VHH binders against Metal-independent phosphoserine phosphatase (IPSP). Designs and how they scored, part 18

Target 1, 238 residues: Metal-independent phosphoserine phosphatase (IPSP), of Arabidopsis thaliana (Mouse-ear cress) (f4ki56)
Amino acid sequence: MGHEWIDAEREFKWSEDVKVESEVTEIVLVRHGETTWNAAGRIQGQIESDLNEVGLKQAVAIAERLGKEERPVAVYSSDLKRAKDTALMIAKTCFCPEVIEVPDLKERHVGSLQGLYWKEGAEKEPEAYSAFFSSQNDLEIPGGGESFDQLADRSMDALEQIAKKHKGERVIVVTHGGVLRAIYLRITQASSAGKLLNASVNVVHLRDQKWIIDSWSDVSHLSSVGFLQRGFDGDAKP
Short names: E, the ipSAE of ESMFold2; O, the ipSAE of OpenDDE; V2, 0.75 times the mean of E and O plus 0.25 times the DockQ between their complexes.

## First folded at step 7 (VHH)

Design q5 (from p3 with K112H; framework vhh_lunsekimig_d3; at its last look DockQ between E and O 0.47; V2 from the best seeds 0.00; counts 0 for: unsure alone 64.9 < 65)
Fold by ESMFold2, look of step 7:
Structure q5 (fold): chain B 238 residues (1-238), chain A 126 residues (1-126)
Amino acid sequence: as target 1 above (238 residues)
Amino acid sequence: EVQLVESGGGVVQPGGSLRLSCAASGFTFSDYALYWYRQAAGIERELIASIYRGGSTNYVDSVKGRFTISRDNSENTMYLQMNSLRAEDTGLYYCAKERWRVYDSSGHTLEHFDYWGQGTLVTVSS
């Protein structure tokens, strides 16, 4: 509501110190910390659910790890609170006073499945459940849900736009399991992205217009905090 | 440098059609996702349609099946075909590049990075 956006205008300043010869952009993709619905096995999609106590501890662990690594020039997040809260913890520790919210990095809209427990999806919403696990890339999930292609197109567009603004630099991007899966599958054309664990660190590089997976689903920073072993339930090939 | 110019608005009867255009300049058009927003009087601007580099489109429920977003990269132009128009479709229609906000540790928005046109007015009345 209102027109607050009209009162402020500027472009986020980028580093001028970019070397053309060996330019590699590093994007550290983070899945947000555990939420109450993650722990309950309940499908969020674009429905908000807060980080639980484990998720907050995971955000601290991510922030401490990244704070000891090469300083990022910027922190990005989706517009969902669970991602924003995780990103704010990282930004605080990495001395980034501001975070850039990117709505196209929000989780997949999963239609009529949103709000259901995973265990009841096949019974209560069989068409939506089947669509979610389908290998048909253009099949939209009933109830206003997105197809894999819709999700992957917006995820890759957001990733490419971020990379374009950060040639030769390192940035952190906090997003969701579905987005991570879509990015992985678009870059690799693999059949599966593996488990997309809460609070995982997933590193991609862009060099000479080619995306490279540097590491994926790294939870080594979570040994004392812990994490849900289930991962993201949508690891089937679309 | 970046410019987005909407056109094609007008007055139309319920059930009628309009085609909006968004002419873009100052950037490599084919490299970006594009968006249509609308703003009714006294209401916050809402996203209604998006189109991505890979060709995928997305719509809010209230326009899905009636509106079609498309782009012509050779002409640096995005379109919104609006069919079966209703009174509640009345408003200013904006095209946009990027949908980014900056926020701080308090969670309050500090600024936008969205690029907007001036809008084109669509009026649907009997």
Scores: ipSAE 0.701, ipTM 0.868, lowest interface PAE 1.2, mean pLDDT 86
Fold by OpenDDE, look of step 7:
Structure q5 (fold): chain B 238 residues (1-238), chain A 126 residues (1-126)
Amino acid sequence: as target 1 above (238 residues)
Amino acid sequence: EVQLVESGGGVVQPGGSLRLSCAASGFTFSDYALYWYRQAAGIERELIASIYRGGSTNYVDSVKGRFTISRDNSENTMYLQMNSLRAEDTGLYYCAKERWRVYDSSGHTLEHFDYWGQGTLVTVSS
């Protein structure tokens, strides 16, 4: 009575739990370096102003920092010169052959406040000044300026478009204080974005269609260069 | 493939009105901002109106108060209502999905990347 040992070959179906590791998109948001107008306390908005000596040094410092980190697949910038010049410095150091200009990353148009000093804005353009600091997000700044909603919508759309093109990748985006504030507030739904300093590095992640702030207002790379302490604060009157 | 098809252009007298349409296909319409451009003879193409996903709109100063951009996501169609038309509004009108430019490391323009339709001609003349 020959006991046929039925070798039950347990087909260990290795269910390859393909852990679909949710691809994380990383966007490093950079505020441009210090400009002559920033140093003077003059409101720029969408008016052109060049990086000053400090701003140029800040741009170099940003570039050096980012150059030591994971290489980005692309560098984006607003079409304003101060952002573009910062971006070009970063791109060169990170071995990116090109900078992609995105007009919707432009600074907030602040209407009749553009060109004024912050100290004189309330006196010379009180309605525009009030509108700028208003909690009413749909209020346009007099003189052809944008509401916060307009700024936030275009900024987020630009950010989303960039993220869609670079799913699971790391990219650098050089933009402005108002844009960064808008993005922060839309992502976090907080009441304030805090101070946004020139040459600050801000990191956001997109995972499973959700934006997360990883780090914000980092200026650790500016220890030797310095920075303006006031920064950009759209949440409080100067 | 992304397709944008403009329509609604024509000849109108000063002070008249036109409504342009842009039929879109080949992408998720509701997920993108959209833009109207125009190009007059001998002049560079210019942005005139923008509509974003959140519903916000922007206009250049020259068309503010006269033109209205809108979108119908259910129909994948964007519109431009043009009122109080002027001779200077004459040109070829384009709708666009993207408006990015590429620069080299020296700051020189390499290429302009835009999704455009064929355009629709608007002529404002007495």
Scores: ipSAE 0.791, ipTM 0.898, lowest interface PAE 0.6, mean pLDDT 90
ESMFold2 (binder alone), look of step 7: mean pLDDT 77; pTM 0.739

Design q6 (from p3 with S105A S106T H108K; framework vhh_lunsekimig_d3; at its last look DockQ between E and O 0.77; V2 from the best seeds 0.00; counts 0 for: grease 24.3 > 24.2)
Fold by ESMFold2, look of step 7:
Structure q6 (fold): chain B 238 residues (1-238), chain A 126 residues (1-126)
Amino acid sequence: as target 1 above (238 residues)
Amino acid sequence: EVQLVESGGGVVQPGGSLRLSCAASGFTFSDYALYWYRQAAGIERELIASIYRGGSTNYVDSVKGRFTISRDNSENTMYLQMNSLRAEDTGLYYCAKERWRVYDATGKTLEKFDYWGQGTLVTVSS
């Protein structure tokens, strides 16, 4: 690794390409494309909702971007259709003959909030709404929902398992906003992961048993297609 | 060679208890999440309990409060303590360290090579 800061007073082009080393595992995490329920402002959790027309165009845009980058050796997805459909588009464009389905990458179960419009959550399900936004990480959401710790433990375990199979390689993983937030917060121990945008590209590296965020919430490939600026995406606040 | 071996099944009366064991070998046990599945006759295997490296557990609603998943990393063994057993708990119980599938451009799901042991049979009857 060769990162240096440049002294602004020195006229010196002291720059070397920082490349993924053979011992560095690169995982490109993708949030699935926009769904009908994303556009409607409905909370999905583990309820199925299909990619809408914008979501399909976003999947094409991601696939075209990743098809121009270094080819991944594998494509992974959650078992929810919106993620599987996004991953299939990527796999086709990257000439990966199959996608690996990983159930522990599915979105957070958010209990009795699932199916509600996000604007209705506090009124219709105040206990579940409070639990969802609680700082108590082991608090399960009423109605069979998962605590943040349950989500984060399974998300990190899935990420570690994928990395273990791909030392020094590059893979694509298509998942959900809640999973991405959990991964970010566990790696960085920050207070916020920022926006988890549909069809965003989020890159992490594993080097010497340490996870590093290389880039996060990159939507530069969506300039023509567009994307939702705000909305519930599982474990996000409005 | 990865190996997961289930044991501890048997015949019990409704309301009874059983403790299932899953002995593991061929991999670093403490590095993996572990799962219990069950399969009733004619039904696809269903996930019933999970235990993760961070200590979190998860259960399907039908067993929550009655079943407890645990692990002993020093003995490479996972357990399922089953209390207040009901007739609908009858089935073949399996442990797993991963349950990954593959699918292709046609959308058809193909089983990835995952290890499934013989299972251990639990029969709840009076």
Scores: ipSAE 0.744, ipTM 0.881, lowest interface PAE 0.9, mean pLDDT 86
Fold by OpenDDE, look of step 7:
Structure q6 (fold): chain B 238 residues (1-238), chain A 126 residues (1-126)
Amino acid sequence: as target 1 above (238 residues)
Amino acid sequence: EVQLVESGGGVVQPGGSLRLSCAASGFTFSDYALYWYRQAAGIERELIASIYRGGSTNYVDSVKGRFTISRDNSENTMYLQMNSLRAEDTGLYYCAKERWRVYDATGKTLEKFDYWGQGTLVTVSS
């Protein structure tokens, strides 16, 4: 009576723990190229100023850098011309057929400071100048300007909306120094965002509903073109 | 589907007040900024007020001090309180959830992407 040991090969179905790799959204934030007003030390805010020769070269340098990286699925831009022109250069090089304009990515409205030179701002518009550098985040700049909170809220909302549309994807966003500063401070809760140079590349990631700064104020692509050393620094008086 | 329904428009005398409402559905209301636009006859639609998730608000100069945008996330409703109304405030008022534009490589506008309601008419006349 031969007991046939039925070797029940327990097929250990290795439940492949499908590690749902949390999809990372990558947003490359770019400050527009140098403008005539940047070079002159003139406060732009939401006033239009064109890219100068250096700015155009910077835009090309950004485009070339990004063109060698992973192809973005979309290019976004502020509706200000200096950002848009930078974005169009990037889009062309990255084979993006279109640029999506987002008005809430516009530079901070800086009230009565707009059009003035930084060197004269304190003298000509002392209240506005003080408001701009104030630690009071809800203080609006006189002359119809925005508070830091207003800037930060609209900037973050725009960023979040873009991220929601492109979950797990890479996108380029061309914007301005004030917007970048606001985004940095909201994400990190730091006291300062440091200097933000024209044509700088800044990379942020969204993972599991958390924003992370991957790289900030990178201008390595400008070695042959050059850049203004002053940059944008809303945390310190020029 | 995103739906926005404006209401509260009407005829008022100069100096009068109106309160507009925008009932929203089809998206997580609290997760988005919202906007009021208006369009006068023969004029392009213009942004007049914005309210963001953090509570900040923005206004165009022409309505500052007179109009107040607010939202009730529990009711999925946005409001526009309009005081000291003027003849120039006459127009069709729209609420919106998004306001993006698309340009081609030449900078030419291809498409406007906005979520709009049907609008509510505000007439300011003596």
Scores: ipSAE 0.835, ipTM 0.917, lowest interface PAE 0.5, mean pLDDT 91
ESMFold2 (binder alone), look of step 7: mean pLDDT 77; pTM 0.734

Design q7 (from p3 with T109Y L110T; framework vhh_lunsekimig_d3; at its last look DockQ between E and O 0.77; V2 from the best seeds 0.00; counts 0 for: unsure alone 63.9 < 65)
Fold by OpenDDE, look of step 7:
Structure q7 (fold): chain B 238 residues (1-238), chain A 126 residues (1-126)
Amino acid sequence: as target 1 above (238 residues)
Amino acid sequence: EVQLVESGGGVVQPGGSLRLSCAASGFTFSDYALYWYRQAAGIERELIASIYRGGSTNYVDSVKGRFTISRDNSENTMYLQMNSLRAEDTGLYYCAKERWRVYDSSGHYTEKFDYWGQGTLVTVSS
């Protein structure tokens, strides 16, 4: 009575744990190149100022750096000329056919400070100057300026909209120091964003509805071009 | 499908008031910033007011102090209260969820409006 051991080959169905690889959205945030006003220490806000020679070189340096990295699916920019010109250079190098302008990526409207030199701001527009450096986030800058909350809300909304449109993709966003500061502070809840230099490259990731700063204030691509050490520091009085 | 429907327009005397409404559907209303635009005859469409998810608002200088943008997320409706109306406020008013300008390599831009309603006409005349 030969007990035929039926070798039940248990087909271990390897349940392919479909690791739903959480799609990471990468947004490369770029501050525009140096302008004539940046070099002069003049407060721009939403006033137009052109890139100077250094700024143009910086834009090229950014473009060259990003051109060697993963190709972005899109390039976004504020509608201010200094950002747009920077973005156009990046787009060209990255083979993006167009630059998409987003008005909400515009620099902070700084009210009556616009057009003044930082050195004279406290004297000529003390209330506006005080408001700009105030810890009160809902305080609007006199002269039609924005509060920090207004800046942060529109900046984050713009960022979120871009991220939603490009889920799991890499995009470039060219904007301004105030916007970058606002985004950093909203994401990290830190007390300071540090100095934000012209032509800096900043990388943020969105994963599972959470923003993460991957790298911040990177200017390694400017070693041959140079940069203003002052940068944009909204957390410190000049 | 995203839908935005403006209403509340009409004819008013200078100094008068109107309240515009924008009924939204087809998307999570609370997750987006919203905007009011207007277009006068022969003039390009202009942004006049913005309301963001956090509740902050922004206005162009020409309407500051006179217009108030608000939203009711429970009703998926955005509003524009317009006071002290002027002749120059005459135009077709639009609500929008997104605004984009596309620039080509030659520097020419085309306005790409993703979602616009039909607009509501506001006429300010004596």
Scores: ipSAE 0.555, ipTM 0.812, lowest interface PAE 1.0, mean pLDDT 89
Fold by ESMFold2, look of step 7:
Structure q7 (fold): chain B 238 residues (1-238), chain A 126 residues (1-126)
Amino acid sequence: as target 1 above (238 residues)
Amino acid sequence: EVQLVESGGGVVQPGGSLRLSCAASGFTFSDYALYWYRQAAGIERELIASIYRGGSTNYVDSVKGRFTISRDNSENTMYLQMNSLRAEDTGLYYCAKERWRVYDSSGHYTEKFDYWGQGTLVTVSS
């Protein structure tokens, strides 16, 4: 065989050895930018609320950060507008012409709590409020809301299907605080996921069929833009 | 090759019951969430029930309490038990294993990573 064939075979063998040793799927999970209702302390769930001025600047900041990192092969988002708008900003900067919409990455439906201010939830909808913070993971929130198990099952299924399509690759996924919390708790079996901040970067790896948290709740790119300190804190008790 | 085959449709009176089946092949059945959709005449295809690997199920409000989704991983089959059927349940019922779309900055959508069978027709009529 010619020298080209021998060189191709050597390159092939070297490439395969390197790929086997470095096959880690990296998923960069992003919480969407701040919305009008985030700023007001109002419960969105699956109700639409637009990115506000701060949220748009946060989307730019995270897109700039991710554009300087290793280029992702794809950008995914929930089907809610606040996530899609954040994802489009990232995709533009990272030269991904399309965003893949994944409905199962939609925020938790929180039933009768949707539209209320957090400060009034316990008073106005005590059963729904209690269900949201309950340790009973199969308890659905009154008013058509989802249980934790429903949320976590669909969130993990979506994450695993994305990872299956991108073995050894890097992708960006824009989603919501409840989804991120569910993913964290399912991966770690911890009792708390901490605060999940708007436009935070949360990195997970899939290595040898095992999920690993690489970093969590990173807002270092937001120092000049700012962010709401309260974040999503679904672990609090009534 | 992925194949989804719906069966069990038919004509039934209001208040009656039907059980739909979705036989799957060409993929590792237990690795996927699965979905039932329906399409009535002149209406966009609507998700009505889903079942996830962890065992959780979701339903749209219009069928909750009347329909039950289930799966048998050993038979690579998903089911939809439909009770208390109403005229508005009439339509073509599809199973699917993924429901992802692609959009761009102009807002156009294309389905991606989806497969649908030909569906099974359910007619609820007096």
Scores: ipSAE 0.738, ipTM 0.879, lowest interface PAE 1.0, mean pLDDT 87
ESMFold2 (binder alone), look of step 7: mean pLDDT 77; pTM 0.739

Design q8 (from p2 with L34M; framework vhh_lunsekimig_d3; at its last look DockQ between E and O 0.01; V2 from the best seeds 0.00; counts 0 for: pae O 11.2 > 2, unsure alone 64.9 < 65, placed apart)
Fold by ESMFold2, look of step 11:
Structure q8 (fold): chain B 238 residues (1-238), chain A 126 residues (1-126)
Amino acid sequence: as target 1 above (238 residues)
Amino acid sequence: EVQLVESGGGVVQPGGSLRLSCAASGFTFSDYAMYWYRQAAGIERELIASIYRGGSTNYVDSVKGRFTISRDNSENTMYLQMNSLRAEDTGLYYCAKERWRVYDSSGHTTEYFDYWGQGTLVTVSS
């Protein structure tokens, strides 16, 4: 049977416009916790690197914050281990026994740059480095890497599919800096998404087919644990 | 009811070509990214090509440059043009509209949705 009672929390409805607001889908986008390669300034892309000790504590901090907020109906993640591990921590605290793995939320493949330190990219892989920083959105990065458009198309399609399943509901999605940057830029048409920090919380809403950024790059839950301010993975590059 | 019907498979010599089709019904085709998978005997299904609503495509390295994924939203149909076929391309080819899986802390994973058709068989032999 459908729900025949009201939650204990007070909810006041004043007009039909307030009732329409209940059809808002809220997606809480989370960048995975810090990894060993994040701390080293090393380019991951689709190469696996584990959450480090700080990253695990960040995952706990995210889970505690979200456990105090309105409970999500589902938790989604990319298929990379660093995102899956962060998502599992959140799911446990939010009473979601399973996580939905979405491969199209995987970090950008950055071709021959993967595995390099950012400081050595221009020297060791000048063509891939140039392609990564190019303003040409359809330029694929040498070494099997994705163009910005390839990344953004799959990121937005994944986001839209998740939203379609959750009209009027709240869900958590754990993904990566590049994916978050692509989503932000596609929603806002801005030139920069700012720094995309490890373990940041980024909230978007979908109402009547329109995406709205509610908040972006929120790390207020990390005051005790800390976070890297180095956000090259997915921050605004020139 | 969601239906995906693959067709166009057959027997072809190495270096030959085939064009596969995926006829879709029971959902708004233009709202979805679409995917081609293949399955060789005794192996798990492998994603080989993707096409997104914006028109971007992705391919696994083993087919890149030889296969072309395309779609016709007005006909609710997706295609896979397969050129320069090799023996390793032999297998059962499936189309899909979703690639999601479910996992928990035990490490077990299952398909989130199972919208697989019967597939279409491609055999590359002399």
Scores: ipSAE 0.733, ipTM 0.879, lowest interface PAE 0.9, mean pLDDT 86
Fold by OpenDDE, look of step 7:
Structure q8 (fold): chain B 238 residues (1-238), chain A 126 residues (1-126)
Amino acid sequence: as target 1 above (238 residues)
Amino acid sequence: EVQLVESGGGVVQPGGSLRLSCAASGFTFSDYAMYWYRQAAGIERELIASIYRGGSTNYVDSVKGRFTISRDNSENTMYLQMNSLRAEDTGLYYCAKERWRVYDSSGHTTEYFDYWGQGTLVTVSS
């Protein structure tokens, strides 16, 4: 009575746990290079100003840094010239054939403060000056300026829209200090974004519908070029 | 497919009012900022009002205090209430969900990147 050992080949169906690797979207946020007005301490807002010699060198430094990193699939920019010029330098070095202009990435409209020097703003436009530094987020700056909420809403919408188009990809976004501050505060819910320097590199990640700050206010690439120490600080009076 | 359908245009006397509507389909309406543009004869299309997901709104100076942009996410509809209309408000009004531009390596504009409806005509005349 030969006991036929039925070798039950347990087909170990390796359930390939398809680890749905959560796709991470990486957005490198860049503040534009130094302008003549930045150097002079003049409030720009949405007024056009050109990169100065230092700003141009900063743009090159950013481009060189990013050119050594993972190639972005796209370069986005505010429609203001100082941002566009910075973005074009980056795009060229990163072999991006075009820059996509996004108007909602423009600097905060700061109303009657535009064109003034920071040193004189409090004296010449005290209401606008007060509004700019106000903790009231829905307060519009006199002279046609934006509230913080307006700035933050349009900035985040632009960021979200870009992220949706580039899920799981790396993109560069060139923008401004106010926009970066707004994005930081919305993401972190912190009380302050700190100083935002010209030509700073800031990295944010989107994973599972959650934004994370990976790195902020990095200017390590500017060691040979230099930068203004003041930067942009909307959380403190100059 | 993204579809935007404008309505509510017509002929109105100076000082009059109109309410424009934009019916949206083919995308998650609540996830996008929306915009009103207008184009007068012989003039480039211009942005006049924006409404963002958070509820904030922006206006160009020429329409501030007169126009109000709003949205109803439950109906996938955006509105533009236009009061105190002027002759200079005459034009074709467009609804949009995107407003990007493309520049080449030389910094020249090569393409506009917008989703538009067919527009609705607003004529302000005595």
Scores: ipSAE 0.810, ipTM 0.906, lowest interface PAE 0.5, mean pLDDT 90
ESMFold2, look of step 7: ipSAE 0.718; ipTM 0.871
ESMFold2 (binder alone), look of step 7: mean pLDDT 77; pTM 0.737
ESMFold2 (binder alone), look of step 11: mean pLDDT 77; pTM 0.745
OpenDDE, look of step 11: ipSAE 0.006; ipTM 0.234

